# Designs tried in a protein design chat: VH-VL binders against Tubulin polymerization-promoting protein homolog (tppp-1). Part 8

Target 1, 180 residues: Tubulin polymerization-promoting protein homolog (tppp-1), of Caenorhabditis elegans (p91127)
Amino acid sequence: MAAAAGFNWDDADVKKRWDAFTKFGAATATEMTGKNFDKWLKDAGVLDNKAITGTMTGIAFSKVTGPKKKATFDETKKVLAFVAEDRARQSKKPIQDELDAITEKLAKLEAPSVGGAAKANAAGVYSRLTDHTKYTGAHKERFDAEGKGKGKSGRADTTENTGYVGAYKNKDSYDKTHGK

## First folded at step 20 (VH-VL; from x2 with light chain Y32S)

Design a1
Fold by ESMFold2, fold request of step 23:
Structure a1 (fold): chain C 180 residues (1-180), chain A 122 residues (1-122), chain B 109 residues (1-109)
Amino acid sequence: as target 1 above (180 residues)
Amino acid sequence: QITLKESGPTLVKPTQTLTLTCTFSGFSLSTEGVGVGWLRQPPGKALEWLALIYWDDDKRYSPSLKSRLTISKDTSKNQVVLKMTNIDPVDTATYYCAHRLTDSYGYYFDYWGQGTLVTVSS
Amino acid sequence: QSALTQPASVSGSPGQSITISCTGTSSDVGGSNYVSWYQQHPGKAPKLMIFEVSNRPSGISNRFSGSKSGNTASLTISGLQAEDEADYYCSSYAGRSLVFGGGTKLTVL
């Protein structure tokens, strides 16, 4: 508790990795979502749903971001510190040891898996134009609700969250942006 | 009930790698909360912490010696091993392994081996 | 890391109380409760006497007590006995390291 905890990494180098995860599935994003935060931790082996769970990361993320639900790089560091603090209460290690265990794993990853890049490359208008269909002998294109994206609620906690399924999406808050 | 014992060479030449083994009983390094550390004490001088390994294989090293140290465990043999590279006469010391006090946040060592004196020839 | 300063020696007569000081900085002793004390008899391994400033491990006499004020930790031994004659080391965890004081030789007169 009283030991001064600090980050043992080069912020400039890690910010590049952070940016790659921030843009996963949203090529124009400048702030990290809880979903991409959990992906970063999962890909690095930090979020293992044993020692560090999606519930822990979700609580920490909400604590820092509140209604914004997105984190700057500096805010993401605060989220990591809260995750380390929460883990330390269980492990009874110094918070510094838990933070270092997390940052060591995160600093080794450079980018998310290639499967995620296909989502980002679909960027474009968040819409479904009228679909051309042949099922009934008519071709129609669907328009999506492009005005969607306001009035979203807070993050929902999840447990046993394996993989990238968002920890705090209880309501439809998906604003689809198609890449290339 | 908890016991630890250090083993390894008594005499080492400069530039060699020192390998020390801690064999213990009365606890398991697979048990959550458990940790084993290595410390040393040069003749007539203060204690110096070297490294710590936790049950989850998390490893911590003294910052001043980190580039020379490797700690590892073999839970099936109840052993922790410390390797220290590029040995120098200043590394002459009694080396201890010790059990970390559980349910505490600091580095507190409640059970110690009796120590092994390692002398580095010059 | 910061040096922890202890007096080289302290002495007392049986039945008296003595105090051993351990002075660090605001970044170690003054900055956290990660302070401990070890007793070491000649030729023996250290023994943990006090952890977290003032807590006694099981089996440690209540004649041993610890405290801290500012950047200085103190070990007090009341009712001094012959077996208390030993070297005493303070330690503090800070800056990713565990640092020890230089030690204090307690002589029981």
Scores: ipSAE 0.751, ipTM 0.891, lowest interface PAE 0.9, mean pLDDT 82
Fold by OpenDDE, fold request of step 23:
Structure a1 (fold): chain C 180 residues (1-180), chain A 122 residues (1-122), chain B 109 residues (1-109)
Amino acid sequence: as target 1 above (180 residues)
Amino acid sequence: QITLKESGPTLVKPTQTLTLTCTFSGFSLSTEGVGVGWLRQPPGKALEWLALIYWDDDKRYSPSLKSRLTISKDTSKNQVVLKMTNIDPVDTATYYCAHRLTDSYGYYFDYWGQGTLVTVSS
Amino acid sequence: QSALTQPASVSGSPGQSITISCTGTSSDVGGSNYVSWYQQHPGKAPKLMIFEVSNRPSGISNRFSGSKSGNTASLTISGLQAEDEADYYCSSYAGRSLVFGGGTKLTVL
């Protein structure tokens, strides 16, 4: 009997996230549909149509939910376990490692993505937003090399009436690039 | 023929970070199912598993040492690197990198490097 | 993580059969078939002898066999030879960790 793979997450925390996905497009839903399950996994980068496919997830989902076609939180966990098992058959990893890989990805996702951009964990977004070395465009001009705000000097819209946006670095370069 | 070789410092001071490199041949970390692990053995003591990295960059760590360990791979160079932070004399051991047995569902290591003795001393 | 329990030492004469035990818990040895055995000669790297309780890797002598009952795995070496003198370690994968026994020194008398 393959030792039942365990979940390396806090059920209470994950349940909150699960609820958000469960109610995606259905505000009163208490059970997760197969579609929302796939969305959850896709948004988390678990369902990538390579290692884990919609077919794999669909089969697992159907095995657990049957004709009901909706899953409770506990049933969802069972579905995830089946997905991990199925993946393990291919990867030859321990089921636990496959499950952990899945759950780790899911744990990083806080909410459903609207319009295809998986919102990375706020912490990762904040880290990117606070990393001044990664600032581009107008934002880069507002901070010095040490990440300190330049204050008014960084905001000075020197509206030179030149017709170019203040942060445009290629002013008067059109003629140079187009062979006049 | 599969071969692995550990390289890195043989003497490290306490609190420093130990960086070890495993260079291997005869297999690729681009191949599905392939994994490379690190293990250690203090002198006269038992083996201890440290970390494992898979071809898909999935990383597994010993729970007790997870906070101190970082494993990474460079597939193009056939290298796996292990970093261990805040090293202590208790970390004195022979460190091994090893190939995970393929086509198995477990952590079995069928090919090993010769090991490198790392001594932690002030 | 609690190490698996092995006898510190075992001995046998050439041609004899010896058994090394490895005792764990229901969460490791007793709970899965992820049990392996390694042979280690002095100054050498470990060598995988048995995996999945009873499987031998290619090139391993059929004198080595593995079994499991309850929470105890066993390595049996039949037809003991001088070259078998080594340390033997059992291992068990417990889902998120690989644990080893304390090792058994086998002496061939």
Scores: ipSAE 0.894, ipTM 0.957, lowest interface PAE 0.5, mean pLDDT 90

## First folded at step 22 (VH-VL; from x2 with light chain N55K)

Design g1
Fold by ESMFold2, fold request of step 23:
Structure g1 (fold): chain C 180 residues (1-180), chain A 122 residues (1-122), chain B 109 residues (1-109)
Amino acid sequence: as target 1 above (180 residues)
Amino acid sequence: QITLKESGPTLVKPTQTLTLTCTFSGFSLSTEGVGVGWLRQPPGKALEWLALIYWDDDKRYSPSLKSRLTISKDTSKNQVVLKMTNIDPVDTATYYCAHRLTDSYGYYFDYWGQGTLVTVSS
Amino acid sequence: QSALTQPASVSGSPGQSITISCTGTSSDVGGYNYVSWYQQHPGKAPKLMIFEVSKRPSGISNRFSGSKSGNTASLTISGLQAEDEADYYCSSYAGRSLVFGGGTKLTVL
């Protein structure tokens, strides 16, 4: 059993989407914040505040990231596994079915939703009035990701030892503890 | 009083798409934990699991048949539908729909339809 | 997916006990406690007799019991009756799949 066991997606394809969410509001970010993780899950329809709640995702994210509060791609996969496990305790589906349901939804979503686009379109109508004067190409720069200052270095910071990491690596023994 | 009944064609030609409908009563597909599965049994052979649909529209398929199967539900009609593409003579079997046992993690089927024999011409 | 191995047939006299074995791998029977047993009379749909290795659905006689050790599950039928004559199939979750044994024909002599 490997740490990445059980994911039914192409890591390379999904990592591109993960990068888009990681950089939402912070173009230089290399690790995902909890806020952008929740945005990814909400935009994909995973975080619905019925079956999967912000409390569940917040707990799972904190368990993996601890004081760092940011997740690499591999750490984000561990967070997803914790969310699936937590959901399975309620639904009584196999954990693999819950994880697959999550990953299938995440894999379909190409990029972050820009929920303020309709409001920006109203403002854009006023901007188009100024376009009679040949508005410059700077318009796209104002739509770039927000510079939030996420405080990231070039090196990924990860913890080496969590009890959950060991449990996921021993999936067959985990299944025994859940009555499998 | 949970009951299920399969319906659909009994004779199909190779390459056609088989559509089977499961009509049920005594439970709702909107109830958490509920699922309906499809299974088949070739004459004189073992059972084979095909697909499962959960109340939340989560769908699971046998890996060896995934590319040929589509499962769906219509909660207002108390129906689950299975489509199987590119039918072949080896698909001749009795097809069953079945209710998934709730409150247990596994795939267990506690109520079954009577089954419908689908014969694929050679 | 791995096939589960069952004996082709077993037999016993009324009142006796018999056991049907079901051998899989660490990827199914050995890896999960999601083993079930089905009884099937000729021309009838299967009936769930045992789930989660050893649990009986409501209405199933306590003459039917299940267990497993390692990669082998067992169904034991005590106090054999004529109505127990049927085919018996084991099944196990196998990670994204459900696998079945080839079936065992039980004859009551």
Scores: ipSAE 0.698, ipTM 0.870, lowest interface PAE 0.9, mean pLDDT 82
Fold by OpenDDE, look of step 22:
Structure g1 (fold): chain C 180 residues (1-180), chain A 122 residues (1-122), chain B 109 residues (1-109)
Amino acid sequence: as target 1 above (180 residues)
Amino acid sequence: QITLKESGPTLVKPTQTLTLTCTFSGFSLSTEGVGVGWLRQPPGKALEWLALIYWDDDKRYSPSLKSRLTISKDTSKNQVVLKMTNIDPVDTATYYCAHRLTDSYGYYFDYWGQGTLVTVSS
Amino acid sequence: QSALTQPASVSGSPGQSITISCTGTSSDVGGYNYVSWYQQHPGKAPKLMIFEVSKRPSGISNRFSGSKSGNTASLTISGLQAEDEADYYCSSYAGRSLVFGGGTKLTVL
């Protein structure tokens, strides 16, 4: 008998996350719906509608939950295993590799995303947000060339009451651009 | 015809990082199912699997060496790179890159480079 | 990960059949059907001879066959030829790793 694929995560830790997704939109829920399962996988970047589709996940979910259409934590694990198996048929990877790829992504996600914004690679968004070289306007002035915060000196709003909004750097440039 | 060739230093000092490059032809790492692995063989000893990288940039490492290994690919150049940190004389071996057998579910390697002997010495 | 167990050496005469055993555990050989065999001549890279316990890659002679029972895989070489003299390694997927045997030196007498 082929050894069943194992999970490379801590059940207690993942259970907490699972609970958060289980209760998404249903605060008293104790079992995960197919919709919330798909949300979990989508938020984690597992369900990408290319390699792993909603059809694949739906079939796997139904296979485990049947008419109940809700999954316990243990049942959810079974569903994930079926998803991995299905993906492996296409990729020709070992089932364990597919499952590990899935579980690694899921383990990185702590909570459900609120709002339709496609979870851009949080790593990419955070890297963009923390990349001081991409800071524009007043934010650029708060950091030195090395990305170190200038502290109070970078926040000095010299509000010269010139009637121009503080970020307007083109004071007295009107005459130069309009040919007087 | 599938071919692979290993390149890199043949002599490395202890504690340094070993960087090996596999250049291949006859297949593409953009093709689904394709993988390239690294293996090594100390002189007169058995084979050891080190790492595997798939077309989709999924990376697999030997559990015992995972903390020391980094595998990467450049699909456009048909290259796979293996980095191994904190090298020790025990890491002296012939290093091979190999093509993973396609349309199979295991780690089978059907085409191999000739291997490059890396000696670790102070 | 514990290496798979192979005999250190086997020998046979031309035309004979020999068998090389590879013994693992329920976590590798016994747990999966991902056993492979490699032939290696001196100074050469390994050559895949058998995969998935009993399948032959294209171009491999039908003199090579593989089987498995429990935690032991076997490579059989029939009609032994002089060119078969080499080291043979078994391998098995082990969930998250690939493990190899210690190798068997085959001598053709």
Scores: ipSAE 0.891, ipTM 0.955, lowest interface PAE 0.5, mean pLDDT 90
Fold by OpenDDE, fold request of step 23:
Structure g1 (fold): chain C 180 residues (1-180), chain A 122 residues (1-122), chain B 109 residues (1-109)
Amino acid sequence: as target 1 above (180 residues)
Amino acid sequence: QITLKESGPTLVKPTQTLTLTCTFSGFSLSTEGVGVGWLRQPPGKALEWLALIYWDDDKRYSPSLKSRLTISKDTSKNQVVLKMTNIDPVDTATYYCAHRLTDSYGYYFDYWGQGTLVTVSS
Amino acid sequence: QSALTQPASVSGSPGQSITISCTGTSSDVGGYNYVSWYQQHPGKAPKLMIFEVSKRPSGISNRFSGSKSGNTASLTISGLQAEDEADYYCSSYAGRSLVFGGGTKLTVL
């Protein structure tokens, strides 16, 4: 018997996150719906409609839940395993690698996203957050050209009571552009 | 024809970081199913798998060495880089990069570089 | 990770058949059908000879065959030739790792 793929996460920690998604839109829910499952995977960047599609996840979900159409935490793990298997058939990766890739993404997600907030590629967000060259607004002023924090001098809101936010470069330009 | 070639320092001091580069041709890491792995072989000893990177930037590491290894790819340059931190004399080995056999579910390596001997010495 | 167990050395005469064993556990050889065999000549990189227990890559001689029973994989080389003299390593996927045997030196007498 081929060794079943295992989960490389802490069940207790993931269960907490799972609960949050399970209760999304349904505060008293104890089992996860297919819709919330897809949301969970989408929010985590697992369901991307390329490598892993809603069809794949739907099929896997139905296989496990049947007419109940809701999954316990353990059943959800089974669904994830099926998704990994299905993906592996296409990618030709070991099932374990596919599952690990899925579970690693899921484990990083703490809560459901509210509204169309763009899949912050965590890697992209971190790279954006750590790339001082991409800093915009007040954040840009807090760091020198080398990305070192300017300390107190960068935080000194010299609130000149001029009614303009300190970083506003177009102070008094209104009359120049709207020539009375 | 698939070819791979390892490059990097051949002598490293203990505690330093070893950086090795694999330059390959005949395939692309943008192609689904493609992977490049690193393996090593101490002189007169057995092979050891270190890491694998897939086309989709999925990275796999030897569990025993995971904390010390970082694998990355530059698809545009056809390069894979392996970094190993806190190097020790025990890490003296011939290091290989290799192409993962496609259309298979395992870790099989069908094309290998010639290997580069890295000696760790104070 | 525990290395797979191979005999240190095997020998045979030209034209003979030899078998190299590779013993693992239920977490590797016995747990998956992802056993492979590599041939390595002195000073050369390993060459994949067998994958998925018994499959041969393109260009590999049909003199090389692989099998598995339980936790033990086997490489059989039939019709031994002088060029077969090399080190042979077995490997197996182990869930989240690839493990290798200690290698077997094949001498063609």
Scores: ipSAE 0.904, ipTM 0.963, lowest interface PAE 0.4, mean pLDDT 90
Fold by ESMFold2, fold request of step 23:
Structure g1 (fold): chain C 180 residues (1-180), chain A 122 residues (1-122), chain B 109 residues (1-109)
Amino acid sequence: as target 1 above (180 residues)
Amino acid sequence: QITLKESGPTLVKPTQTLTLTCTFSGFSLSTEGVGVGWLRQPPGKALEWLALIYWDDDKRYSPSLKSRLTISKDTSKNQVVLKMTNIDPVDTATYYCAHRLTDSYGYYFDYWGQGTLVTVSS
Amino acid sequence: QSALTQPASVSGSPGQSITISCTGTSSDVGGYNYVSWYQQHPGKAPKLMIFEVSKRPSGISNRFSGSKSGNTASLTISGLQAEDEADYYCSSYAGRSLVFGGGTKLTVL
C-alpha cells in the first residue's frame, strides 16, 4: 500500500516534475494520462521493458484510475506503489526497495525530453532565481543531461518502418545478382 | 561453495576514507535476485548493517550512515567495494561482507566473509 | 545501543530446551515477518540460523526453531549441545534498514 511504502522525495518538488509530464502534448491538462505516465517512467529509465514493462505500468494505472483513464498527483503515487509491488514479486526485494529505486530515478529528471535546449535554459533561469548559492550547478547539469539526450532518440516506430522497407528492397536486389 | 573475503587497511587515521573490497566466488552479481551486503561489529558489541548492493546495481544504505557510505560492484571481477568517509574512532570494528539470501524479501545474510578488523587511531 | 532487546545471557544443561527473546516495536519485529537469528562463536563470523521468523536455511538442525508474537520474536533451541554455546543475535527489517539486538550469550552447563 502507498501509505505503508513511504516516498523518499518532497511532494512539492516532484509535483512540479509531474505537472510538466502531465502537460506534455496538452498544455491545459491537470491530470496525467497513461501515455504521459509511461513517458515519465521511460525518460527516467524506470520503464525499460525488461524489469518494468508497459504491461506492468498499464495494469497499475488502470487499477488506480479505472474508467477515468487519468490520474491526479496522489493517484499517480498510488500507481507507482503498485508498480513497485508488482516488480517486487519478481525481484524478491522488499517493496520499499523497489519503490525507492523508482523514486530515485524519477527525482533525477525535471522535465520531459523534447530535444529542446530551450527547456534547459528555462531550468537554468529557474535555478538562478531560487537560490543559486545552494543549488547552482548540480541542478542545472541534471536537467540538461537527462531531458536533452532522451528527446534526440525518439520516433522508434518511424525508424523501424524505414529500416524494414529498406531491408526488403536491398534483399530483392541482392537475390537478383546472386541468381545468375 | 559460496565464499567471500574482505580486504583493505587494518589501521586507519581519523578523517581518512576507508575502502574495503569484498572478493567472492561461487555466485555471480549478474544473477537476478543476488545481493551482497556490508555489516560491521565493534569489539564486544552488536552487529550493524551498513549497505547492500543488488545484481541490478540498486544500492541501499543504513539511514544513519548514508551520507558517509558508497557501495559499488565490479561483476566481472566478483568484487564489491565499500567506501566510508570521515573515519572516526567509533568506526573501529570488524567489517564483514555477506551474501544476501535469495528468494526471500527480507535482508538475510546466509554466507559471510571471515571479517577484517579495522582499527581507527590518531 | 541496540534497537532490539535481548537478555544478556541464558544458560541450560545438555538436553534441555531454552528460549531467547527479542523484543522490538511495531516498526520492525511487529510490522514485518522479516526476522532472523544469527549464531556467532568466538572469533568467527555470524551464521544464519533462522530467517523469515521461523524458516531454517539448508543444513541448520531442526533443534533450532523460531516464532514471534506481537513485537517479540523467540529462538528456541531444543536438545542443547555443547556446540550451541555461542552468542545469538536477532535481527529485523525496519523499513529502509536492518536492526539488530544486543546479543545473548548462551552457556551450556
Scores: ipSAE 0.746, ipTM 0.893, lowest interface PAE 0.8, mean pLDDT 82

Design g1
Fold by ESMFold2, look of step 22:
Structure g1 (fold): chain C 180 residues (1-180), chain A 122 residues (1-122), chain B 109 residues (1-109)
Amino acid sequence: as target 1 above (180 residues)
Amino acid sequence: QITLKESGPTLVKPTQTLTLTCTFSGFSLSTEGVGVGWLRQPPGKALEWLALIYWDDDKRYSPSLKSRLTISKDTSKNQVVLKMTNIDPVDTATYYCAHRLTDSYGYYFDYWGQGTLVTVSS
Amino acid sequence: QSALTQPASVSGSPGQSITISCTGTSSDVGGYNYVSWYQQHPGKAPKLMIFEVSKRPSGISNRFSGSKSGNTASLTISGLQAEDEADYYCSSYAGRSLVFGGGTKLTVL
């Protein structure tokens, strides 16, 4: 299924951004909470509560993490694949296209948004931006371990929900214009 | 009635940038699920997929040509534009724009323009 | 991107059935159920005949059917008619790309 989709990013670079979000509000955290996962997706413009909702991300996160409620980097990649699959059921794009759209946005985002209040904006923003560099330690070596999707099972399940009725109406018009 | 039509230069010189416009009617690129692709066919040869743009401005490109291609849309004009840089004689082909079959996961193109032949001088 | 292999030509008489093969790899035909077939008459744009391995768009005759086994997809045309004489291309999603076969010229004798 979704877990078989391939990632089109540099794991080492993205792991640094993932670490920053993992440690948001909890500097000693080593695994990502669902709250910080949603913040990452929100700050990147992925979770917009229109195309991709907090319900979709919550279901995907729970499916991967179960009672642990926290995700490693590799588990977070699986969560993203399930979000892409869920979105694809609605958009009818290939799951890979939806995953690539998500990962492209996440890979560009440098750090968590820290500007929460206009009054504290000038004083607080500098210290938050400077502090995100503290995340280089123990997670640096994980950047050498690239995640790779395995297995192609579950792609056939994507086809069972195919609804082609809407397109067929337009194709009738096409057939009429190509009768020459 | 869905129709698409390609327009642009028919003769280009090597190193130029080729700009092709697809003008369509009978559907809107603001409609969820809709997409328009570009393909080409060199004389006497097989089809080759170039690029696809979705209603939400998500853009997909052939990996082998990605560095040379830019696809964009103007939803209000019902147009999709393809630019291909650094044109070479091997790019001589008939170029097609095509509507992506909606409500299906794959890349399937159900309505095509008539095509426009672009010849690149030697 | 993988090229798909098709026979260069195939022929049949009116009323017969013929099958055109399309062989890829586990990264395209074998790996996804996103195979399609296009018919192209001389000087005209391609026409989608089959999508998702075996589905027919509205307005496409039931004489056209598609199937797949392993890395090989097949288009079967039953009850051949003169108008079926054309080039036929298979295509498959290949994980971020779309690949095509080299085409098969169908001649109706």
Scores: ipSAE 0.721, ipTM 0.878, lowest interface PAE 1.0, mean pLDDT 82
Fold by OpenDDE, fold request of step 23:
Structure g1 (fold): chain C 180 residues (1-180), chain A 122 residues (1-122), chain B 109 residues (1-109)
Amino acid sequence: as target 1 above (180 residues)
Amino acid sequence: QITLKESGPTLVKPTQTLTLTCTFSGFSLSTEGVGVGWLRQPPGKALEWLALIYWDDDKRYSPSLKSRLTISKDTSKNQVVLKMTNIDPVDTATYYCAHRLTDSYGYYFDYWGQGTLVTVSS
Amino acid sequence: QSALTQPASVSGSPGQSITISCTGTSSDVGGYNYVSWYQQHPGKAPKLMIFEVSKRPSGISNRFSGSKSGNTASLTISGLQAEDEADYYCSSYAGRSLVFGGGTKLTVL
């Protein structure tokens, strides 16, 4: 019996991260859906639709979860092992190396990415979230130049009733274009 | 024909960083399944595996030496580089780079460089 | 990981069959089929002779064979020839680590 590939991460630490992905879009969820599993892997760069595809992950997920279609943390580990095994058949790497590659990537992620925004390194996401200079739109107005929250004054939608949407670049250009 | 050749300093002082380069031909690190490893052998002693790098830039290290080792590749140059920090006289050895046996799930090395003797001395 | 155990030396006469043992544990040799054997002549790089316990790479003589029982792998060289005089190393991959034996010096008498 090929000794089961082991995990090179701390379960307690990863479980916390797993919980975050499990609860993504489902705040009360205690088991991870296939969709959130794929999101987790995608965000981590594991699911790349080349080496590891959604089909591979789906098959592995279904093998473990069956009709329940949800996975506990331990079941998720089993799914990951199956994914690694499947990948190993193609790559001809040891299963352990494939699993380690997967788990190393997953362990680097702290939280789910919100929106289509790029592979921001968890460090990059935090840095972007904490870098007030990169704040755009309404969020930019909530903080002063030093990155300190303006409190109520930063939340006041000063909707200048100018009738123009804030991003309209051609404000007051009507008279110039129409010869008045 | 697959060939590998190690290059780098043959004399290193303690505490320095050893940088070795493996230049190879006859295969490409762009090919799926391909891997290049580093091994060493102290004079009159047994072989020791150090590190392995795959075509997809996956890197594996000996657990005992992991903290001191960095392996990298330049696919365009057909080169693999090994760096070992905090060198000590105990690291005196012949260093080999080797091609990992393809179509196998293990760490088998079927083609080897001639090796380069690295002596660590003050 | 502890080194695999090999006899320091073995000897045989031309034409004889000799066996080199490689003893590990249930965590390496006994637990996996990732045993390999290398031949090394003086001043030369090792040469892969056996992989996956009993498989021979292309170009390796059928005089070399590998087996495993329990925690002990064995390399058998049949029809011993003078050119077989070398050091032989066993190895085992055991998940994240590749370990080698201490080597066996084979003398052809």
Scores: ipSAE 0.898, ipTM 0.960, lowest interface PAE 0.5, mean pLDDT 90

